# Designs tried in a protein design chat: VH-VL binders against Putative dimethylsulfoniopropionate lyase DddL (dddL). Part 36

Target 1, 232 residues: Putative dimethylsulfoniopropionate lyase DddL (dddL), of Cereibacter sphaeroides (q3j6l0)
Amino acid sequence: MHSLSERVEQLRLNDCPDWLYLLHEFDALYRQGSDGGSRPIRTHRKRVRDSLALIVEANPAVNDRPPEVKPVTAHLGRALDLGERGAVQGMSRALARVAGRLTWEYGYEKVPKALARKYAYCEILGPRGPICAERLILGFVLFAPSTTYPQHSHKDIEESYISVAGAWSENDAAVHAPGSLILNRPGLEHRITTGDLSPCLLAYAWTGSEERLNQPGMKLSSPRKARIEKGI
Short names: E, the ipSAE of ESMFold2; O, the ipSAE of OpenDDE; V2, 0.75 times the mean of E and O plus 0.25 times the DockQ between their complexes.

## First folded at step 11 (VH-VL; framework fv_dalutrafusp)

Design Y07 (from X07 with heavy chain R98K, light chain Y30W; at its last look DockQ between E and O 0.64; V2 from the best seeds 0.00; counts 0 for: pae E 2.1 > 2)
Fold by OpenDDE, look of step 11:
Structure Y07 (fold): chain C 232 residues (1-232), chain A 119 residues (1-119), chain B 107 residues (1-107)
Amino acid sequence: as target 1 above (232 residues)
Amino acid sequence: EVQLVQSGAEVKKPGESLKISCKASGYSFTSYWINWVRQMPGKGLEWMGRIYPGDSDTNYAGKFKDQVTISADKSISTAYLQWSSLKASDTAMYYCAKLYDNWGYFDYWGQGTLVTVSS
Amino acid sequence: DIQMTQSPSSLSASVGDRVTITCRASQDIWYYLNWYQQKPGKAPKLLIYDASRLETGVPSRFSGSGSGTDFTFTISSLQPEDIATYYCQQYDNRPWTFGQGTKVEIK
């Protein structure tokens, strides 16, 4: 009796409508709105959209990751509720459809105590999946109220945040609202703070070559050990 | 204004050591990759490697690994390319170049340093 | 390493002519390709980035197109000041590599 090992056919993006619709919302997110007259922002938005289009056209593999929650995910429900009332309602709804399938991570070997209950991110598209891609990373970052994300830079990665829900600030320069795009060019030092009343949900994109995205090149302003000891 | 100014032409013999320089100005030296590119006489461009002056992180092309050393002095915003023992085949023009927003293209170049190695 | 094959190695054209240079990558590099101009005795100058984006201050007669493995650089109307060697460069994977160059001369 040759056990027909049912070759579980690799799922692809076109087989996963909820993921596909979420990617459509990312496309819309980076298509809509003004670039504020900024060439770098305009270029970045175009890179994200062009990359995403190429990836979708290729019908990439979808590898479900084990769902994982973090303490901050207790705030996800409220963040999604707030997002549904804002400028990016479609994104909030699409994310809600896959919320139970998300793998939330810290991105640290040892997460600082100050962030352990107030921060997490999840990748949607990228080298780690679930949607497989090598030249683009898309995901979400979730902050609890009254969070300070420590100063850091990415020397090799171009990063953008688009607010889905909540108010936040970068480098104490401005208060950002849902729909606002912030570009962090490679090497730019930045610190994130959130308001006291509501969680903050950000969509993020990293653009780059395959080599770049496999090596995110994050640089902390202080040695990791010193930061951990300081609870930062 | 962003400027990369390289050291002057060098004439050396085989076996001699050499260190050439690229002084940067007009931007945050520690925040952008500096690259070295070789151009042999009458030939094309070859990427040799790069350094991030902020933390002295370096990358080399395989061809140039262990053949040259790239370094930087943050205090004077200067990058270096050095040989421990020159060969006749090292005769070339060497350019330093800044990476635009640390992406994938070079926006500013030095004027080049001609290195001639002959017996 | 990614190999960049540029063609032709040299060309001669008249002022006002359309000039076309091609670059082929040994693997798919998406749009991660740049074009440089190098005049005699000078450092290279960036003209086109991301396959088709014109660098600031570069004349509109210069353009780039293509994706994947095949790319094209075009001068719509050759000018005397365009005498130079042109190079394509990929930045998808290190080591970054250049085409062998195309020398453009005027008849």
Scores: ipSAE 0.763, ipTM 0.893, lowest interface PAE 0.8, mean pLDDT 93
Fold by ESMFold2, look of step 11:
Structure Y07 (fold): chain C 232 residues (1-232), chain A 119 residues (1-119), chain B 107 residues (1-107)
Amino acid sequence: as target 1 above (232 residues)
Amino acid sequence: EVQLVQSGAEVKKPGESLKISCKASGYSFTSYWINWVRQMPGKGLEWMGRIYPGDSDTNYAGKFKDQVTISADKSISTAYLQWSSLKASDTAMYYCAKLYDNWGYFDYWGQGTLVTVSS
Amino acid sequence: DIQMTQSPSSLSASVGDRVTITCRASQDIWYYLNWYQQKPGKAPKLLIYDASRLETGVPSRFSGSGSGTDFTFTISSLQPEDIATYYCQQYDNRPWTFGQGTKVEIK
């Protein structure tokens, strides 16, 4: 007798409606915006949505990770409140339902002192996240007020951020509103600066080769000291 | 305008060394992978490997590892493919190509360099 | 390595005919598949990316479909300028691999 009942103990996405509803909100975020966006943005949005659809259809495993907090996570409640009052309230409500189960982490082996209390990431879907996937990573990054965070593009990865709550600027220029997508393209320097009144919550997505996303020790990004582009 | 301009055709003998070039312009050379693709006479396309010129990170397809060397000189925006000792079986057309935003597809190709190895 | 098998290796059709080329991957590559056209003496040219997305400036008679392991490339109405060899290419895992090519000729 070969029993299939031993697999019944493995939770899968269809057994976990709060995770599934959070993924639906990611799909909605990446569906937003006009079809008239730039070609790189349109291509990236479709890749994220197509990848997510394939993952959801496959009913992947869901493996809880031990919850972890960081100093910045004290701001999560306010970020969720702000998001619920804004244009992306569905995302905030869905995230709130799983907030106590999140595993917050730093993006590199040794966190700079300047960032130790000011940021953290959590993976929702990916090789290490609770929803298992090999070719897509979805998650959130949370910033304290008055945070400057430099980032650089990855060599094999498309990376995007979508504002969920709070105000922020890129390279000291425009303030990005909830629902706005930023694509981290090669050859561009990016410096995120958050406002001084409220925390900032971003959703992120990585698309890339299965090999690159499955590597042990892959990190969301590797920030370094910000550069002043206007100081020509 | 993005351009990849390759060095001219080569006629060599077995055992000789060779270094062919791909000069890039119209984009940030150090921020994009540049790839080499072989096409043997009458055959299809084979990805050989690539380099990220910003830090010289290099990857090879297994059959080409230790058979060729891929390098770049970022001061002149040029990538190279080189052999220390050519074989007759190295006779082929060689293309360099750039990836779109470093993920997905090859959006720009060089014109090709024909390498002929014969006695 | 992921093997890409194209079928047929060559075909001959009349102007206006519908042409279909298939590509089969040796493992699930999702939609991570591109189609290129190569004319004699020229470098390859991207036509279709991500299985079904038409590159800018490519005529709408070209299309692609499929996911997983089975992919199809179609020319809805063959034109004289479509004489070329067509290649599928996966970008899921390194090494990136191409199909062996399909040579399209006019009867």
Scores: ipSAE 0.626, ipTM 0.828, lowest interface PAE 2.1, mean pLDDT 86
ESMFold2 (binder alone), look of step 11: mean pLDDT 93; pTM 0.939
ESMFold2, look of step 14: ipSAE 0.621; ipTM 0.830
ESMFold2 (binder alone), look of step 14: mean pLDDT 93; pTM 0.933
OpenDDE, look of step 14: ipSAE 0.689; ipTM 0.872

## First folded at step 12 (VH-VL; framework fv_dalutrafusp)

Design A01 (from Y06 with heavy chain N102S; at its last look DockQ between E and O 0.64; V2 from the best seeds 0.00; counts 0 for: pae E 2.4 > 2)
Fold by OpenDDE, look of step 12:
Structure A01 (fold): chain C 232 residues (1-232), chain A 119 residues (1-119), chain B 107 residues (1-107)
Amino acid sequence: as target 1 above (232 residues)
Amino acid sequence: EVQLVQSGAEVKKPGESLKISCKASGYSFTSYWINWVRQMPGKGLEWMGRIYPGDSDTNYAGKFKDQVTISADKSISTAYLQWSSLKASDTAMYYCARLYDSWSYFDYWGQGTLVTVSS
Amino acid sequence: DIQMTQSPSSLSASVGDRVTITCRASQDIWYYLNWYQQKPGKAPKLLIYDASNLETGVPSRFSGSGSGTDFTFTISSLQPEDIATYYCQQYDNRPWTFGQGTKVEIK
């Protein structure tokens, strides 16, 4: 009985159409729309696209991670439904196809009580994603209705958010609709709030050095005591 | 307008200490990395290290680690490069430069500080 | 450390000539390359960032191309004011490193 040790061949991106098509939707997402006359936004979008193109061309390894859900993922279905009706319907559909393969995480050793049921993120592409990359991170953040994500910043990392579904606000400055891009420059402090009626699903991109992306080091601006007192 | 203004030329002897400065203006000093770049006479550019004035985080190129100290005083928007003991080989032009996005390019440069170390 | 090899070390051309400078990285650095101009007695000036993007205010005669390990800087029509030393610089990994420079002169 020759145990055909099925050499589990390392899957690559081209062997995983659903992941590839999701990346194409990211490309489309960052190609669509106006930069609003903003050079930083234009540059960031271009970097995301150029990086993604290089990554796709390289046909990276795909390592499926064990799927994990979080309480907030109960809202994912609704978020996807909403996304399919919106400006970013392609992304919503592509994400839906891989929804059962997502590894949702908190990014905290101890999840604040206020976020335990209202927040999670999943990395799609990056050093910790199923699609291996070192110079770009792509993923999604899911918020339940009426969520406040505490003020924080990312040192040496440039971040963008694009809503797939739901309305949200950053730093109480404006209400952002699906398809709108928000750029967070390195070190920029930002707080996120979501509406009361619908979940919010954000696509995100991180650009930076390989070193920093491997150790992103999120910095919360609120003292721990203050956060505990606020339940976050 | 963003400006980096460096201190004047220095003439020193070997063994002497030196601290040169780079004063920034026209932007949030604590939000951008300041870098130091050496250019020996007739030679190319060498990145020495950087400082983030917001939290005084510093990084050095290996070649310059423990050879120089980079510091900043955010109260006066000034970055510093200092030697405890100069060598003749430290003779060079030194530039400070701002890093645009914490990891990519130097968009603004100081005018340079010439340091001459001779016996 | 990533080594940047720039060529040629020097060149002389006539006004109006096309000038090409190359930079090779010791490893794949994607598009993480900048080009600087340094005129005699002056600080370097950024011309091109991310391999191919022209910095604001820089004349269109300057351009950059390439990715991975091989990069090219071009002056489409050399002008007298372009007399300078040009440097490539990688920012893929610290320490950031420069090419040795190319001195451009007018015949």
Scores: ipSAE 0.684, ipTM 0.865, lowest interface PAE 1.1, mean pLDDT 93
Fold by ESMFold2, look of step 12:
Structure A01 (fold): chain C 232 residues (1-232), chain A 119 residues (1-119), chain B 107 residues (1-107)
Amino acid sequence: as target 1 above (232 residues)
Amino acid sequence: EVQLVQSGAEVKKPGESLKISCKASGYSFTSYWINWVRQMPGKGLEWMGRIYPGDSDTNYAGKFKDQVTISADKSISTAYLQWSSLKASDTAMYYCARLYDSWSYFDYWGQGTLVTVSS
Amino acid sequence: DIQMTQSPSSLSASVGDRVTITCRASQDIWYYLNWYQQKPGKAPKLLIYDASNLETGVPSRFSGSGSGTDFTFTISSLQPEDIATYYCQQYDNRPWTFGQGTKVEIK
């Protein structure tokens, strides 16, 4: 008698070389820097790299997400071109190979009208995929030129940003160039302001336990909520 | 520079209330979790719970939930551990400890407060 | 709750000996494990964080390794000042839990 059963093979990271190469570029970004850095930055870099190594070794599931664009994604091509000429060209090239598969979304419950056309983020690795993980989130955020992104703080996670393309400042105090890492620790306040003439693309990492990273409200930070947590 | 100074030793009878304190200095009190850790005589360390003084968010280990109250007073940079009715089994050393970031390890500890609950 | 089991519960060794303490987690905690030293009458002190990273000011004779469920803590050459109880502690999930402790004594 003839069997009618079908086997469905779960897509895994090792079947997806473009995703794997993008993760290799994240690893390269987080390697111990020859420029030193503060103790918190060195600790965070090691945590990201150690977590990523464990995830890659496990050959995690890769779940297709429907591609989604936002108005700001019209700037992605220019951001990638700028990144290719800069300090992190490997990351820019690897990202370009998966650009058509990215799911861009907003981090607010209700997106302020002023930001709806000026920003979006995408998750590359994390609880929602496409590369599945519970204890690390990696992704990108894209800003239009002349964008101010409100202050946010996270008492429950460590978060870092690395410039891929474009210039930006934190709390109006500094200009950050491609390859720069900024660590956003609990209780710190910051706002992001991008340069006038070019888009800004940042890679980000969140480290934490599964409990922390799977909380429903983590991506929907509110400027008023962050100010209230500051206690001002 | 960072310092956690706890209130002095206590000798109490069962049924009495008690509030012990942990005064912080040398850092931004509202930006770090303060934890309480119990050590019963001759025994190991037990995490009891914590508070984020910035917004008073608290978490308790299930064993200690409803057994103690953790609170903080931002105006004097002080965290508290409180019992409404002590038991003999509450006899222990109690430490406060600061969490390095938001979730990883305890980088500064208070000197401990010995609580003795006896007949 | 994640249970942390240390072995041995106590040991005696001579000055200069290599001392090894193990810690087993009841589930995979990745590298989310720390080691503390508590000398008699004192508060605990962090020695090792994230399984293998030496805290600032801690002598290099202390080290840690492991990931997943099995972790080790080593004193390469025991010194008189290392008389203490050593605790592992996981921070993967709440409640954070400690091992029962390993008391290290000098013969």
Scores: ipSAE 0.558, ipTM 0.809, lowest interface PAE 2.4, mean pLDDT 85
ESMFold2 (binder alone), look of step 12: mean pLDDT 93; pTM 0.936

Design A02 (from Y06 with heavy chain N102D; at its last look DockQ between E and O 0.79; V2 from the best seeds 0.00; counts 0 for: pae O 7.4 > 2)
Fold by ESMFold2, look of step 12:
Structure A02 (fold): chain C 232 residues (1-232), chain A 119 residues (1-119), chain B 107 residues (1-107)
Amino acid sequence: as target 1 above (232 residues)
Amino acid sequence: EVQLVQSGAEVKKPGESLKISCKASGYSFTSYWINWVRQMPGKGLEWMGRIYPGDSDTNYAGKFKDQVTISADKSISTAYLQWSSLKASDTAMYYCARLYDDWSYFDYWGQGTLVTVSS
Amino acid sequence: DIQMTQSPSSLSASVGDRVTITCRASQDIWYYLNWYQQKPGKAPKLLIYDASNLETGVPSRFSGSGSGTDFTFTISSLQPEDIATYYCQQYDNRPWTFGQGTKVEIK
């Protein structure tokens, strides 16, 4: 519940057109090919779109987060340039409008030094904001060239990645182009490997129970030592 | 074809132990949660709990926690529901069911095991 | 625990009739609701998932709608093989809970 005075003074999504336009691009991204693909992919796309529509309709709070950079964010400008030339240029342009307001983070309390230079993520919508929601998380992950992101366990979370820029593979599968969607089913391990010459920018979505999205299992189910041993 | 085949009906007395089984086939047993659902005579459905056979992670509904034990044997693709001391109120039909994923819906069900507990 | 209330508890209808069953949640569950059919002596069977999505192999006369707290399940033209008890089930939070069921009979 919001207090009445907080609601009157609090910034809301409808007051923030650049955030709203970015969410419109997420909606468009998940509509792309919505009748195609496997049953799990179509169901996941629909879940993301339906959840996003409910959230946008509610005109949620937008809470300030201090901007934060990580070493990998030196690659963000190039990633956005690449994305603007590709199939998802609308997303790249919308992200560029808010790029200076992003809070880049690590998914680990203490990240291995090699990985710390090569990746970071930012949440756009979710429990931590800036656009507040409890049952959907949307964001971006940025990788340097030649990055292998370690295996994960995602119980109670359905996770997808869509390429915005750059080439990458999952679990040694074929290289994915911008606009391609990969669905990481709950409880399955995955590994992301990026190409050698350009940074890679992925949009991601997590759907799942409110309980799990407030405490994503990545940190709890994959100890830092185990990730180091698995090829970081 | 995905199948969940449960053990046969049981007739027991209060205080006795019981372990009923749910044998899975047609899919990767370790990659999906197996759930147990109770249906009391003439009543609706109650979720009891579940196990992820890949790592034996378990969750229980509060009213069933410490009342039953859910387990699995990966080598024979079988999940179990177990009581250490049955009560007459445990008389019910018990179903095993697979979650499509970790949290959404039960896509396959066993045929049910009728447990009758009476003097 | 999230309480799920179905209405009616039972109904009788003629072949060809439109049948409507409602399900109300004690709190907002978004679209995290499924519908199951249980025929006498059989295990439940999934018909509708995520409030409105028809499961593979389920006849198109079945449909679902709603979000938030109020949900509706419809059989557009009742058939003799639709005699069963129908359950809604939420999966927003554990424990997963079911409605009490709606028994559907042919007059």
Scores: ipSAE 0.258, ipTM 0.719, lowest interface PAE 5.1, mean pLDDT 84
Fold by OpenDDE, look of step 12:
Structure A02 (fold): chain C 232 residues (1-232), chain A 119 residues (1-119), chain B 107 residues (1-107)
Amino acid sequence: as target 1 above (232 residues)
Amino acid sequence: EVQLVQSGAEVKKPGESLKISCKASGYSFTSYWINWVRQMPGKGLEWMGRIYPGDSDTNYAGKFKDQVTISADKSISTAYLQWSSLKASDTAMYYCARLYDDWSYFDYWGQGTLVTVSS
Amino acid sequence: DIQMTQSPSSLSASVGDRVTITCRASQDIWYYLNWYQQKPGKAPKLLIYDASNLETGVPSRFSGSGSGTDFTFTISSLQPEDIATYYCQQYDNRPWTFGQGTKVEIK
C-alpha cells in the first residue's frame, strides 16, 4: 500500500478565490472616488493599485495563518453589517467570507488596558499576511466604539486608511465616513478616535521598501505612561 | 520656491579639514531629508548619506561612514558636509539634494560644490 | 549594496531619433527606480520617478517603464537640449545607488 504522500502543493492566490476576490475589492477601493485634487493621494492610490496588480499577476503563495481573535473582534459582526450598507459594501462582503481565517493582532507586546479590548488589526497581504508580499501591506483595523488610538507615526512608510464601516477622526481634524481616504505621509504623527455608537473598521495600505515593511518602525509620540495619563 | 544653495568651490590640501554647506529655503527645512551626493570628476553619482534636520537623524552609506560627517543647523536651514582630514581622492563635486519622502526621489538639488584637494 | 547597470554607457543619435536606455538592478527593486538628467556643469534633475511616472514640468517625450530588475528610459524624439548624462537610481534599500550613467550626444 504505497502511501501516496499527497504532496500538499503550495496554495497560490489563484487557488484561493476568496482571498483573490478580497484583493479585487482592495483594488476597487483604491480606484473608486476622487483624489480630491491631491497629488500625493493620487500618487499613493496609484502605487497601491499598481503594486497590487503586479502582486496578483505574480500569483503569490498563500499561507493561511492560524486564526486568532481579540476581544475587539466581538464587534466585527456589527462592523461588517454596517459595511454592507455603505459605499464599500463589496469589501465588507468579501471580508466576511474570510472572517474566520483572520489573524488579529495588536502590533506591540504590551497593549494598554484601555486599548486591549478596543483594538486589533489583521494583515491580509504582506510579509506577515496569508497572501505573501514584500512591498505592499494590505489589511484591516478594527476599533470598538469610543476608542482612542494613541498618537504615533510610521517612519519611511506611507499609509492610507479607508473606512469600511463606522465614523472616525484623525487628529481631531474631521469626521471621516466610509469610503473616504486618509493619507498619512511618512513620519506624520496621527491619533485616531472613533465614535460612541458604532465600531469602526478601516482598510489600510502601507507602501515602502521591502526592508521597512518587514520591520515597520512604529514610533509612539510619547511614553506609555504619559499616554495613559493623558487618556490617549 | 524651493531652493538649495551650496557654498562656493573649495581648494584644499591633503590633511586639511573642510565643511561645506547647503542652505535651504522655500519649504519647511525640518520636514525633509537632506542628502549629500558625490560626483568624482568624469564619474557617476554616489549617495553619501542623509540627515533629517527635524531630529538630526543621520544615515550614511557604508563607504562614507566615518569618512565624513553630515550635520544640520535648523535655525538657519542649513545642512553641512564635513571632513576632518581631506584626501586627494576627495576631489569631487558634492551636491545636496532634498528627498521628497523618506523613500522616494530627489526633487530639488543644490548647484553643487566643487572640492579640489591637491598637494 | 544594490548594483545598477546602465546600457549603453554612451550613445550618439540624431535629432528626432528614438533613444532607449536600459537599467538593470542586481536584485528585484520593484518599481523603486528614478531617472535623472544631468546636463554638463549642472546638477541632476529628476525626470521619472517610480519607474514610469513623469515628473511635473518634464516633457512628454521622456518616459520610463519596467519593474523588478529591468528598466527602460526612453526619449521618443531626441532634441538638442537633451544632450546630457542620464542616471537611474534605486531607492529600494540603502545605500541608494545610481547607475553609471549614459551620455547622450547628438550627431
Scores: ipSAE 0.015, ipTM 0.569, lowest interface PAE 7.4, mean pLDDT 91
ESMFold2 (binder alone), look of step 12: mean pLDDT 93; pTM 0.936

